# Ledger of designs, part 35: VH-VL binders against q8k2p6

Target 1, 141 residues: q8k2p6
Amino acid sequence: KYTSVCVGREEDIRKSERMTAVVHDREVVIFYHKGEYHAMDIRCYHSGGPLHLGEIEDFNGQSCIVCPWHKYKITLATGEGLYQSINPKDPSAKPKWCSKGVKQRIHTVKVDNGNIYVTLSKEPFKCDSDYYATGEFKVIQ
Short names: E, the ipSAE of ESMFold2; O, the ipSAE of OpenDDE; V2, 0.75 times the mean of E and O plus 0.25 times the DockQ between their complexes.

## First folded at step 20 (VH-VL; framework fv_bebtelovimab)

Design V4 (at its last fold request DockQ between E and O 0.67; V2 from the best seeds 0.77)
Fold by ESMFold2, fold request of step 22:
Structure V4 (fold): chain C 141 residues (1-141), chain A 124 residues (1-124), chain B 109 residues (1-109)
Amino acid sequence: as target 1 above (141 residues)
Amino acid sequence: QITLKESGPTLVKPTQTLTLTCTFSGFSLSTKGVGVGWLRQPPGKALEWLALIYWDDDKRYSPSLKSRLTISKDTSKNQVVLKMTNIDPVDTATYYCAHKTWPNYRISYYFDYWGQGTLVTVSS
Amino acid sequence: QSALTQPASVSGSPGQSITISCTATSSDTGGFNYVSWYQQHPGKAPKLMIFEVSKRPSGISNRFSGSKSGNTASLTISGLQAEDEADYYCSSYAGKDYVFGGGTKLTVL
């Protein structure tokens, strides 16, 4: 299940700057941002929101996809969930950006002769987005 | 209910420029992921892709025919126009326009709805 | 000739299953994940039957199925019926071109 799958052409994804695909029965989204491709599970780790419909924004110098449901921020490069912490002893202090660690599974993207290939992550660690990668939450056909 | 209809001359002379119009309904060519293509089929022969125009006015052409083809659109009139220069008897074919879409940003490489086609005969 | 090779004709009797092959003539036919199949009755426009190798558009009978192995895609029609008699074209994307096979005439005996 970890062989690469051709999902589309560079000239096409660069028009929309995103695309969806099914790779070995797993739904993914691929973003083209700042000259780089980033593939991840399509449904947000928190509640399964459709990341292909979200906006990309910068937080603390990191590009993130923002889930349209609850506005969870997921770094494109690593799949980390970002949040702002507050100082409980001084709530008026400026919030600080923190990471929950990797929450969204990132997949490998490679380009060969203009074809975009996705290889699913083999990493054995528990990743919260895995819960929503089942067929019951599918958003594409 | 997506429909497409081709219109244009049925008989043309060599060296002329062929102009074909695709008039469509049931979709908007301003919708992201939507495109309209042109294809042809010489009598008794296989289908051949000619050109494609996307919602963002990106234009794609068959590599072998690119120098002879121009595609354009008028989104307000639901029309796509194909022009082919230096027509020759080998260009006799049924010409089709066809719809494509990228549902949920799933990029497609097929045409899902086709017009009925229009036969263009080039006199020898 | 065509980058996609199909047999010129196939035939079968009602109720049988038949398979139409589509083989890439060279490696320049993309990833072959873009394979689609079109049915064309005489005098009519092509109709999309299969896309992305094996997916059926809404309203297409599950008697039509698609698969691939290596550089060969296959369209299988089970429970053959008289109305299945038509020309069938495979198509893919390669070299920035939408390429079509030469077509296969299916005759229902």
Scores: ipSAE 0.730, ipTM 0.874, lowest interface PAE 0.7, mean pLDDT 90
Fold by OpenDDE, fold request of step 22:
Structure V4 (fold): chain C 141 residues (1-141), chain A 124 residues (1-124), chain B 109 residues (1-109)
Amino acid sequence: as target 1 above (141 residues)
Amino acid sequence: QITLKESGPTLVKPTQTLTLTCTFSGFSLSTKGVGVGWLRQPPGKALEWLALIYWDDDKRYSPSLKSRLTISKDTSKNQVVLKMTNIDPVDTATYYCAHKTWPNYRISYYFDYWGQGTLVTVSS
Amino acid sequence: QSALTQPASVSGSPGQSITISCTATSSDTGGFNYVSWYQQHPGKAPKLMIFEVSKRPSGISNRFSGSKSGNTASLTISGLQAEDEADYYCSSYAGKDYVFGGGTKLTVL
């Protein structure tokens, strides 16, 4: 379950800038953004939205995938849910970016011999996205 | 319904350049993720991939035949053209054009729709 | 030699189940996760039967199934029928190439 799986050619993902794949019965999305590869569960941790159909935007200096369903922002690199908060006791306060912590499980991407390999995360902490990555929600396509 | 049809000479002499045209319907090469490839099959032998062109004019060639192949597209005419130089009797084969697509960012490595093929015989 | 190796021929009786193997012979096995199978009747174009090892295109009979283990992919045809008599080719990518097996002639006895 945790062996590395080839998901396609590097040149192809660079072309499309994102791709979907099934790795050991888990559907994932791989992004190529700003010269880096990022893999995560395909379904948004919030409500299972298809992240591969979202747009990538920068928030607080971090590249995030924005879920097309409810516009939840998830960092590509760490899988954190980002939100803006404001101090209600400070009338002059400006909104600041905050993190909900890791909500989306991030998987490892490696490039070898022109191929992209994904290894599912072994991290023991639970991610909210795990709920949508198993059972009837494991496959979108 | 997706359809493809190959056209071109059925008889070519050695050293000449073979030009084949694929005319298709049911899809457009302006659609992101779409590609059209050429494959061939010598009589009684296995299939061989030749070239592939994508919607964004990205061109892919068989490593062994790259130097002899040129693929191009005319999106307005729904046509893809393959040119193969320095033709030899060994190039006698049925030539197919075929459709490829990457729906919803699912990269594919197969061809789902094929033309009927056109037999090209190379003979002096 | 082809990057994919198939038996030259297989045979079975109507109603039986047969399996056609496709073995990767190259060191690059990345594309083997994307094995596809094509059926080809005499004088006809290849028809996609299986893609991505085990997925079946719409309209393809559920008698056709695909699997893989290690460096060998398999096409299984259950409930063999006379119409199944054809050549079958496995395919994948290897490096920058799309590769095909040598083909297997299936005879229905």
Scores: ipSAE 0.872, ipTM 0.941, lowest interface PAE 0.5, mean pLDDT 95
ESMFold2, look of step 20: ipSAE 0.695; ipTM 0.864
ESMFold2 (binder alone), look of step 20: mean pLDDT 90; pTM 0.935
OpenDDE, look of step 20: ipSAE 0.807; ipTM 0.923
ESMFold2, look of step 21: ipSAE 0.704; ipTM 0.861
ESMFold2 (binder alone), look of step 21: mean pLDDT 90; pTM 0.934
OpenDDE, look of step 21: ipSAE 0.782; ipTM 0.918
ESMFold2, fold request of step 22: ipSAE 0.711, 0.706; ipTM 0.862, 0.861
ESMFold2 (binder alone), fold request of step 22: mean pLDDT 91, 91, 90; pTM 0.939, 0.937, 0.935
OpenDDE, fold request of step 22: ipSAE 0.870, 0.870; ipTM 0.939, 0.940

Design V5 (at its last look DockQ between E and O 0.53; V2 from the best seeds 0.63)
Fold by ESMFold2, look of step 20:
Order: structure tokens, then C-alpha cells, then sequence
Structure V5 (fold): chain C 141 residues (1-141), chain A 124 residues (1-124), chain B 109 residues (1-109)
């Protein structure tokens, strides 16, 4: 299950700067951003929203995919959920960027001779996005 | 339904330029991920890919035929045009245009809908 | 020489399973990362039967299956029927080219 799978050609993903694939029955999205490739589970950890339809924006110095459903921000590099918190004891302070930790499972992308390969994460911990990686939670357009 | 139809001359002479038009319906070339390709099949022989044009006007050509091919599109007319220069008897074939798409950004390397084809014969 | 080699013909009886092979002559094509199979009846346009090695388009019978091993991709047709009599082409993508095999004529006896 954790062998690399060729999912496409560089020249094609660079046109859309994103692509989707099924890797060993798991749906993933791959983003090409700032010269780097990032792969993750396609359904947002929060409610299963379609990350391939989201926008990439920078928050707290990190590139994030923003889920189109509830605007949850997921770092491309690590799969962390970012949010802003307001200090209730000092409401005049600017909101702080915080991390919920890793919420979206990140997969490995390797390029070899113009081919893009994805290797699924084998990390043993359960990641919140795993809940939406079953067949019952197909990506909805 | 997606449909494609090839049109152009059926008989051409060596050295002429062949111009083929693909007229399609049921999709738009402005849709992200959509492309239209050209392929050919000499009588009794295998299919050969010639060219492909994507929604963003990116153009791809068979490496062996690139110097002879020009592909273009007119999105408002739902047409794709292939020109092939310096026609030779080996270019006698049925020519097909074909649709491809990347549904939900699933990049693909196949053609799902094909025209009926048009036979082009190169005379002496 | 074609980069993908198929047998010129195969035959089988109704109800039998048959396999059509597609062997790469170059390691660049032999990875078969993007293999697809097309069926073509006489005088008709090709029809996509299998894509991405083993995936079946909607409306294609599950009697058609695809696989690969090493430098060879395979199309298997189970429960052979008279209407399966056609030419079959494998295709791959390598070297910025869509590459096709020479085709296999399937005869149903």
C-alpha cells in the first residue's frame, strides 16, 4: 500500500498548479506552489470539503490551502490547521496565529524524469483527515 | 452528448498543405482541463498521435512530426484546426479528432470521445 | 519499429477468457505509468476501454480488465462474446508522445 505511484507529468500539473489522484484507493490532491509539490488528503479534516477547489494563500508566513466550505487553513508543508485567536483578557491586542497541530495527512511527492510520484504517509498516528479518507466520503463537486 | 466531426479535403497531392477542421459540441475549450487532440490511422495500421491543444492554448506535438504540424483553436466556433505541411503518400490515413479532459483536476493521458474520422488520400 | 509490441492476432471461443499483451521495446515506455486500451470495430472510431492501467470508464463491461507487470501491460476479456471481435490497441505516454501499439485483431471463433 505504501509503494510509490506515478500520478502524472510535471508539464501538466504546472498548467493547473494542482491535480487530484487516487493512490492505493486513497484520494489525494497535489499542489504545485512556489516551485514545490505538496500532497495531502483531498478532503478537509474539518467536514470533508474538497481541498482541490480551494485557494492557496499565505498566513503567518506559511502557504496554506483554504478549504472552500468553511475557510479552514491548512499548511501545505505540514498539514497543520492554522487559526487566529483573540486574547479575551486584552481584546485590543491583535489576533494571534495559532496551530491546532497536524490535522491533514501529508503524503510524499517525488519527481523523477518528469514523472510525479506519490507515496502515501505510513505514519501510525490517526490524523483527523483519515476520517474522510473512506469511500463513504467521496469528493463532492 | 459530446460529439466531434472532422472535415477537410479527401484527396490531396504530394507537397500540399493539409488543413483539417474539428467541429465539436457538448463541451467548451474554455473549460479548464479540456483538450482536443488529432490522431491518424493509415489503412490497416496503428493509430498515431499528431497534436493536442488545451483550453489555455498550450499546444503539444508528436516529436517526430512537430516541424510539419500547426494546431489552433477558435473557442467561439467550437473548432480546432490542424495543418500539416509537405504532404507525402505515407500521410494517407483516416484522421480523427478526439476529446480529453481532467475532471476535478485528474490529469489524464487518454482520449475519451472521438470523431468518426475522415479519410485523406494522398495521390501521385 | 513500434515502441509497443502487441501480437498481431489472438482468438478465443465464446465464454473463454483471453489476454492481449502489450510489451515495451524501451525502458522509457516500459514503466506503463499511463497505459490505456482502445477497442476498434471495422469502420468505426476507437473506443476507450481501460485507462490508468486498470480503470474502466462508465458503461464498459467488467469483463474487461487491465494489468501490468514489468515491461508488459495486459488486457483481459473474460466471458468472451461475439461482439468483442475487434482490433485492440494499447497506448502509453512517454517522451512527450502518446504511443500506440501495433494493434491486435481479436477473432471470436
Amino acid sequence: as target 1 above (141 residues)
Amino acid sequence: QITLKESGPTLVKPTQTLTLTCTFSGFSLSTKGVGVGWLRQPPGKALEWLALIYWDDDKRYSPSLKSRLTISKDTSKNQVVLKMTNIDPVDTATYYCAHKTWPNYRISYYFDYWGQGTLVTVSS
Amino acid sequence: QSALTQPASVSGSPGQSITISCTATSSDVGGFHYVSWYQQHPGKAPKLMIFEVSKRPSGISNRFSGSKSGNTASLTISGLQAEDEADYYCSSYAGKDYVFGGGTKLTVL
Scores: ipSAE 0.663, ipTM 0.839, lowest interface PAE 1.0, mean pLDDT 90
Fold by OpenDDE, look of step 20:
Structure V5 (fold): chain C 141 residues (1-141), chain A 124 residues (1-124), chain B 109 residues (1-109)
Amino acid sequence: as target 1 above (141 residues)
Amino acid sequence: QITLKESGPTLVKPTQTLTLTCTFSGFSLSTKGVGVGWLRQPPGKALEWLALIYWDDDKRYSPSLKSRLTISKDTSKNQVVLKMTNIDPVDTATYYCAHKTWPNYRISYYFDYWGQGTLVTVSS
Amino acid sequence: QSALTQPASVSGSPGQSITISCTATSSDVGGFHYVSWYQQHPGKAPKLMIFEVSKRPSGISNRFSGSKSGNTASLTISGLQAEDEADYYCSSYAGKDYVFGGGTKLTVL
């Protein structure tokens, strides 16, 4: 269940910039962004939105996938949920970016001999996205 | 409805250059994720992939035949052209063009629609 | 030799179920989760029957199913019919190549 699985060619993911795959019965999305590879659960931790259909934007200097359903921001690198906080004591202050902590399970991506390999992260580290990572929440193409 | 049709010479002499044209309908090679490939099948033998061209003009070639192959597209005409140099009798085969796509960022390694194929015989 | 190995031929009677195997014989075969199957009748073009091991394109009979165990993929045809008599090819990728098996001739007795 935690063995590395080949999900495709490096040259292909670099072209598409993202791909979906099933790794040991877990559906994941892999991003190629700014020369780096990132893998995470395909379903958004919030409500199960399809993250592979979201846009990537920078927030607070971090590249994030934006869920197409509710516009939740998830860091590609760490799986953190980002939000803006308002200081109630200073109404003139600009909103600050904050982290909800790791909400989306991140998986490991490796490149070897022109192929992309994904290794699922191990339990018992819990992520909110785990709830939507079962077979009940399959992405409809 | 997706359709593809191969055209070109059915008889070629050794050492010549084979030029085949694939004319397709039902899809556009300007659509992101779309590709058109060429494959061949010698009589009574297995299928072999030759080349592939994508919507963004990215080109892929069989490693063993790369030096002899050139693939190109004319999106406005819905055509893809394959050129193979230094033809030999061993290149006698039915040549197919086929459709490929990556819907919703799902990378695929199959061809879902094929032309009827055109038999090319190489003989002196 | 081919990166994918198939039996040369299989046979079955109408109504029976048959299975065609496809084994990766090269370490270069990657993404075995992308195994596809094609049906080819004599003088006709290949037709995609299964992709990504077990997924069936629209319009393909549910009599055709695919599975995988280890480095072997299998195409199963249930309720065998005369029209199923054809050559069947498995396919995947190896390195920068799209690879095909040697093909299996299915005879319906």
Scores: ipSAE 0.659, ipTM 0.888, lowest interface PAE 0.8, mean pLDDT 93
ESMFold2 (binder alone), look of step 20: mean pLDDT 89; pTM 0.928

Design V6 (at its last look DockQ between E and O 0.57; V2 from the best seeds 0.66)
Fold by OpenDDE, look of step 20:
Structure V6 (fold): chain C 141 residues (1-141), chain A 124 residues (1-124), chain B 109 residues (1-109)
Amino acid sequence: as target 1 above (141 residues)
Amino acid sequence: QITLKESGPTLVKPTQTLTLTCTFSGFSLSTRGVGVGWLRQPPGKALEWLALIYWDDDKRYSPSLKSRLTISKDTSKNQVVLKMTNIDPVDTATYYCAHKTWPNYRISYYFDYWGQGTLVTVSS
Amino acid sequence: QSALTQPASVSGSPGQSITISCTATSSDVGGFNYVSWYQQHPGKAPKLMIFEVSKRPSGISNRFSGSKSGNTASLTISGLQAEDEADYYCSSYAGKDYVFGGGTKLTVL
């Protein structure tokens, strides 16, 4: 279940900039962004939205996938949910970006001999995205 | 409905250049994720991939035949052209063009629609 | 030698189930999770029957199914019919190449 799985060619993912795959019965999305690879659960931690259809934008200097359903921002690198907070004690204060912590499970991507490999996370902590990572929430093409 | 049709010479002499044209309908090669490939099959033998061109003009070639192949597209005419140089009798085969796509960023490694194929015989 | 190996021929009677195997014989076959199967009748173009090991394109009979175990993919045809008599090819990718098996001739007795 935690063995590395080949999900495709490096040249193809660089071309498409993202791809979906099933790794040990878990659906994942892999992003190629700014020369780096990022993998995470395909379903948004919030309500199971399809993250592979979202747009990537920078928030607070971090590249995030924006869920197409409810516009939740998830960092590609760490799987953190980002939000803006207002200081109620400072009426002139501008909203600040904050983190909800890790909400989306991030998986490991490796490149070897022109192929992309994904290894599912072994982290024992619970991620909200785990709820939607079962076979009940399959990606519809 | 997706359709593809191969056209070109059916008889070629050794050392000449083979030019085949694939004319297709039901899809556009301007659509992201779409590709058109060429494959061939010698009589009584297995299929062999030759080349592939994508919507963004990215071109892929069989490693063993790369030096002899050139693939190009004319999106406005819905055509893809394959050129193979230094033809030899061993290149006698039915040549197919085929449709490929990556819907919703699902990378694929199959061809879902094929032309009827055109038999090319190489003989002096 | 082909990166994918198939039996040269298989046979079955109408109504039976048959299985065609496809074994990766090269370490270069990195895309074995993307195994596809094609059916080809004499003088006709290949037809996609299965993709990504077990997925069936729209319009393909549910008599056709695909599976994988280890480095071997399998195409199973249940309720064999006369029209199923054809050549069958497995396919995947190896390195920068799209590879095909040698093909299996299915005879319906």
Scores: ipSAE 0.725, ipTM 0.905, lowest interface PAE 0.7, mean pLDDT 94
Fold by ESMFold2, look of step 20:
Structure V6 (fold): chain C 141 residues (1-141), chain A 124 residues (1-124), chain B 109 residues (1-109)
Amino acid sequence: as target 1 above (141 residues)
Amino acid sequence: QITLKESGPTLVKPTQTLTLTCTFSGFSLSTRGVGVGWLRQPPGKALEWLALIYWDDDKRYSPSLKSRLTISKDTSKNQVVLKMTNIDPVDTATYYCAHKTWPNYRISYYFDYWGQGTLVTVSS
Amino acid sequence: QSALTQPASVSGSPGQSITISCTATSSDVGGFNYVSWYQQHPGKAPKLMIFEVSKRPSGISNRFSGSKSGNTASLTISGLQAEDEADYYCSSYAGKDYVFGGGTKLTVL
């Protein structure tokens, strides 16, 4: 279990619509998008790219953060990696949106009296983004 | 690298409007996350925050002094201006401008670089 | 009045360690991890020594350290030197206000 950590004020994150924080020695990014807060590991699961510098775009009706390094698309709500599959036998066919499953660890955000609290998630037990958030690949330490 | 300098009158009469200018170098107020604040310190007393202006023209004021304060910026001149109306002898203080930033979107609640300060004395 | 309370003065001899306390009067001030410490020599501007409770800006001696327990933050200066004689202010953010403690005068005996 993890104790919630106060990371900032609502009025400040709403100006930038994003912020970074360190929560129990783990670096996270918090996005404010369409009236909701979303927290996740700051380093992209693929190669550790800085998600806080990416753009948020909608794909297949889902809001995603797009990693600025390799343009990997991660859903804000669930941390799933989205991609388009293309039929090589029929390149004129419309590409199909697919999910690689959960790849980026999502954390809980709670607002209380204008304060933003983050609680780190332990589910799923293993998540690809952990590689860049723990051990010698940790960018904070 | 980062420098700030306060300028304005050193002696002001009661009821007048005090205008202070902060001229800075080594940063731009067009940079996301950057802000310039004003603080003061009466002789022998504690620091008191007055106002803050952010890169996006968001303006914040001390709750107790809000009705008397106006902050503005001129990004092309690297200047921030504070006006305080209805000056009173209790406003005698050294006035500082100070820099703050949100590096890497890390929202902050401190001032990292300060000007040398300018003493404003309100006559009786 | 200040939402942050500091002792008016502390003293120590060269080479000793001293601690300056900063006590929050409300949970909003103490509930944020925003406590900062400023050093001010006579006639000079404040200088940031510690931010976010315990972090040191680049160029600040490791003799300066910060901590927090409950609603009290502490600034510790080890290996006390004559140049450390100054006023010290704690600061935080609460109630849409940047709040400062009343200051502590450190005297090096």
Scores: ipSAE 0.664, ipTM 0.840, lowest interface PAE 1.0, mean pLDDT 90
ESMFold2 (binder alone), look of step 20: mean pLDDT 90; pTM 0.933

## First folded at step 21 (VH-VL; framework fv_bebtelovimab)

Design W1 (at its last look DockQ between E and O 0.05; V2 from the best seeds 0.00; counts 0 for: pae O 9.6 > 2, placed apart)
Fold by ESMFold2, look of step 21:
Structure W1 (fold): chain C 141 residues (1-141), chain A 124 residues (1-124), chain B 109 residues (1-109)
Amino acid sequence: as target 1 above (141 residues)
Amino acid sequence: QITLKESGPTLVKPTQTLTLTCTFSGFSLSTKGVGVGWLRQPPGKALEWLALIYWDDDKRYSPSLKSRLTISKDTSKNQVVLKMTNIDPVDTATYYCAHSTWPNYRISYYFDYWGQGTLVTVSS
Amino acid sequence: QSALTQPASVSGSPGQSITISCTATSSDTGGFNYVSWYQQHPGKAPKLMIFEVSKRPSGISNRFSGSKSGNTASLTISGLQAEDEADYYCSSYAGKDYVFGGGTKLTVL
């Protein structure tokens, strides 16, 4: 239903390994990481922090963008919020990684003839990051 | 205040190489995210983009003219140079240099400050 | 991959609003994410009026506004004034190039 939007060329994003864009009035960030492209809402689902200014780190084998405001960890592949829980009955045990489920809307990235195209995702119908987004997917929470 | 000024020959013979210099002030090409582009406008015709050079020496060229164009910079002199080989009467135009920005995460899609332009006439 | 098409001319009377269109000839995907508009008076360099579809540079009158729908961008000038008489060009990043429309001559009647 939504057309793809050309946001730039591979040579452009490859040198910075990230890019911001506006797609149908919605602000997104595109990351290039480990040879793959990932697009998501630019504002963190928690409080609207600027994800394009965050660091990408690996947690429990998953690449995550870390929001610079409150250090929330969002998986690049699925938009899941990760956190560590501790075992209060064994404080010496290593914390384990848990997921809050999908919190950040992920958008489709395709490359064609060196051009990068982003298609906004309508699934899931509602996503926590929509609260801070603009455009057709913005909802009031 | 950002200013740019084009300089170079006003009359050129076919097959020669055209060399144009953009001299600017109010910004530095060593500043991250800054670029300078070249455009032209044949008499009575639309604008046409030619080339762009960024602070990090990344260079972009119009696909239709790429084989004839070379862009370079001298950051210490606040200059950008465009060379166009094998000039032809169709290349008669007003040539502009213009300022652009590329923040680390966005490609500039516009030129915000322009020189006054210099008319280059190719003799027939 | 698509050229940008503009009407050759448009006219309006002082005080009216007018709209200049800019259409990509491809309807699927293209460089319309970052449309810009330039004003050019005779013998002068182009001046940036709108960037990123709808943003105005500082110092540009709020009479100038931009929008986009599908593969068509629009520049709207409200409260038309004599000094608005000029050529207007749209431009966009087109994947490998920065492309310009053919230009629209605005005449103020």
Scores: ipSAE 0.038, ipTM 0.672, lowest interface PAE 6.5, mean pLDDT 86
Fold by OpenDDE, look of step 21:
Structure W1 (fold): chain C 141 residues (1-141), chain A 124 residues (1-124), chain B 109 residues (1-109)
Amino acid sequence: as target 1 above (141 residues)
Amino acid sequence: QITLKESGPTLVKPTQTLTLTCTFSGFSLSTKGVGVGWLRQPPGKALEWLALIYWDDDKRYSPSLKSRLTISKDTSKNQVVLKMTNIDPVDTATYYCAHSTWPNYRISYYFDYWGQGTLVTVSS
Amino acid sequence: QSALTQPASVSGSPGQSITISCTATSSDTGGFNYVSWYQQHPGKAPKLMIFEVSKRPSGISNRFSGSKSGNTASLTISGLQAEDEADYYCSSYAGKDYVFGGGTKLTVL
């Protein structure tokens, strides 16, 4: 069980729209987008790209962070990897958005009296982003 | 439907510890985004926030009363307990427990469902 | 001395629109974007009417609306009705505390 950690002020993240933090030796990125707060591992599940440097775009009605390295799309709310697929048996069909499942670990964000608190995920399932979340893959600031 | 009900002593002597229990239904405190808080209101006066407990056992306290307050939960019984030590006549008030919700990773401090409240009188 | 200041009382006639103000008097109100409004009738528990400045819970009449300008939040009640007579409290963050205004008694004439 991880304790909640204060990572900054709400007024600050509302201005910058994102911030990075180290919570119990894990680097995370917190996004403020469309009035909502989202936290996830800072390094992309694919190859460890810095997600805090990516752009946020909407795909299939979901807000996603786009990794600056390989343009992988990750939903802010659920940490799912999104991609477009075409039915190989129907080449005339339009591409459809699909999910690879949860690939990026999402953490809990709480707002309390003008402060932002992050609690690391306690979910027992493995996320691909776990590989890049510790040790040598920490971001050097 | 969400319901909450406060229970505990209605008369307490000074210096004693007040223990109040909130029993609720219609929701579970194991559900992500759920919180239960305690508030009070002295007769003829304004509302005052006391404490809040989240589904993940994270707790918040009023800074002015933090040293006197302890909030805890029993998820299996759908109960939240508030303990307040060193009670004084100034603590005479109607005490409320209330439900709070957290949608889409945005936690706002508001209470959408309230118990009916229980009047606690502190007198020697 | 309260971090949030409300007028002690307001009044209006049926059918009119009235506004209740809530002014942050402390610079420590870091969460004024989370202003909520509660209605309380005598002997009853408070009822959430507005949250996050202007959002209305399900089941709340659209006669109730909220807004904010600077350090002042406002609750507006349009088409005033007799049942609207009650105490109204604003609430918000103030530093490390969650605070309420002193309350406003609304009288329907």
Scores: ipSAE 0.008, ipTM 0.595, lowest interface PAE 9.6, mean pLDDT 89
ESMFold2 (binder alone), look of step 21: mean pLDDT 89; pTM 0.930

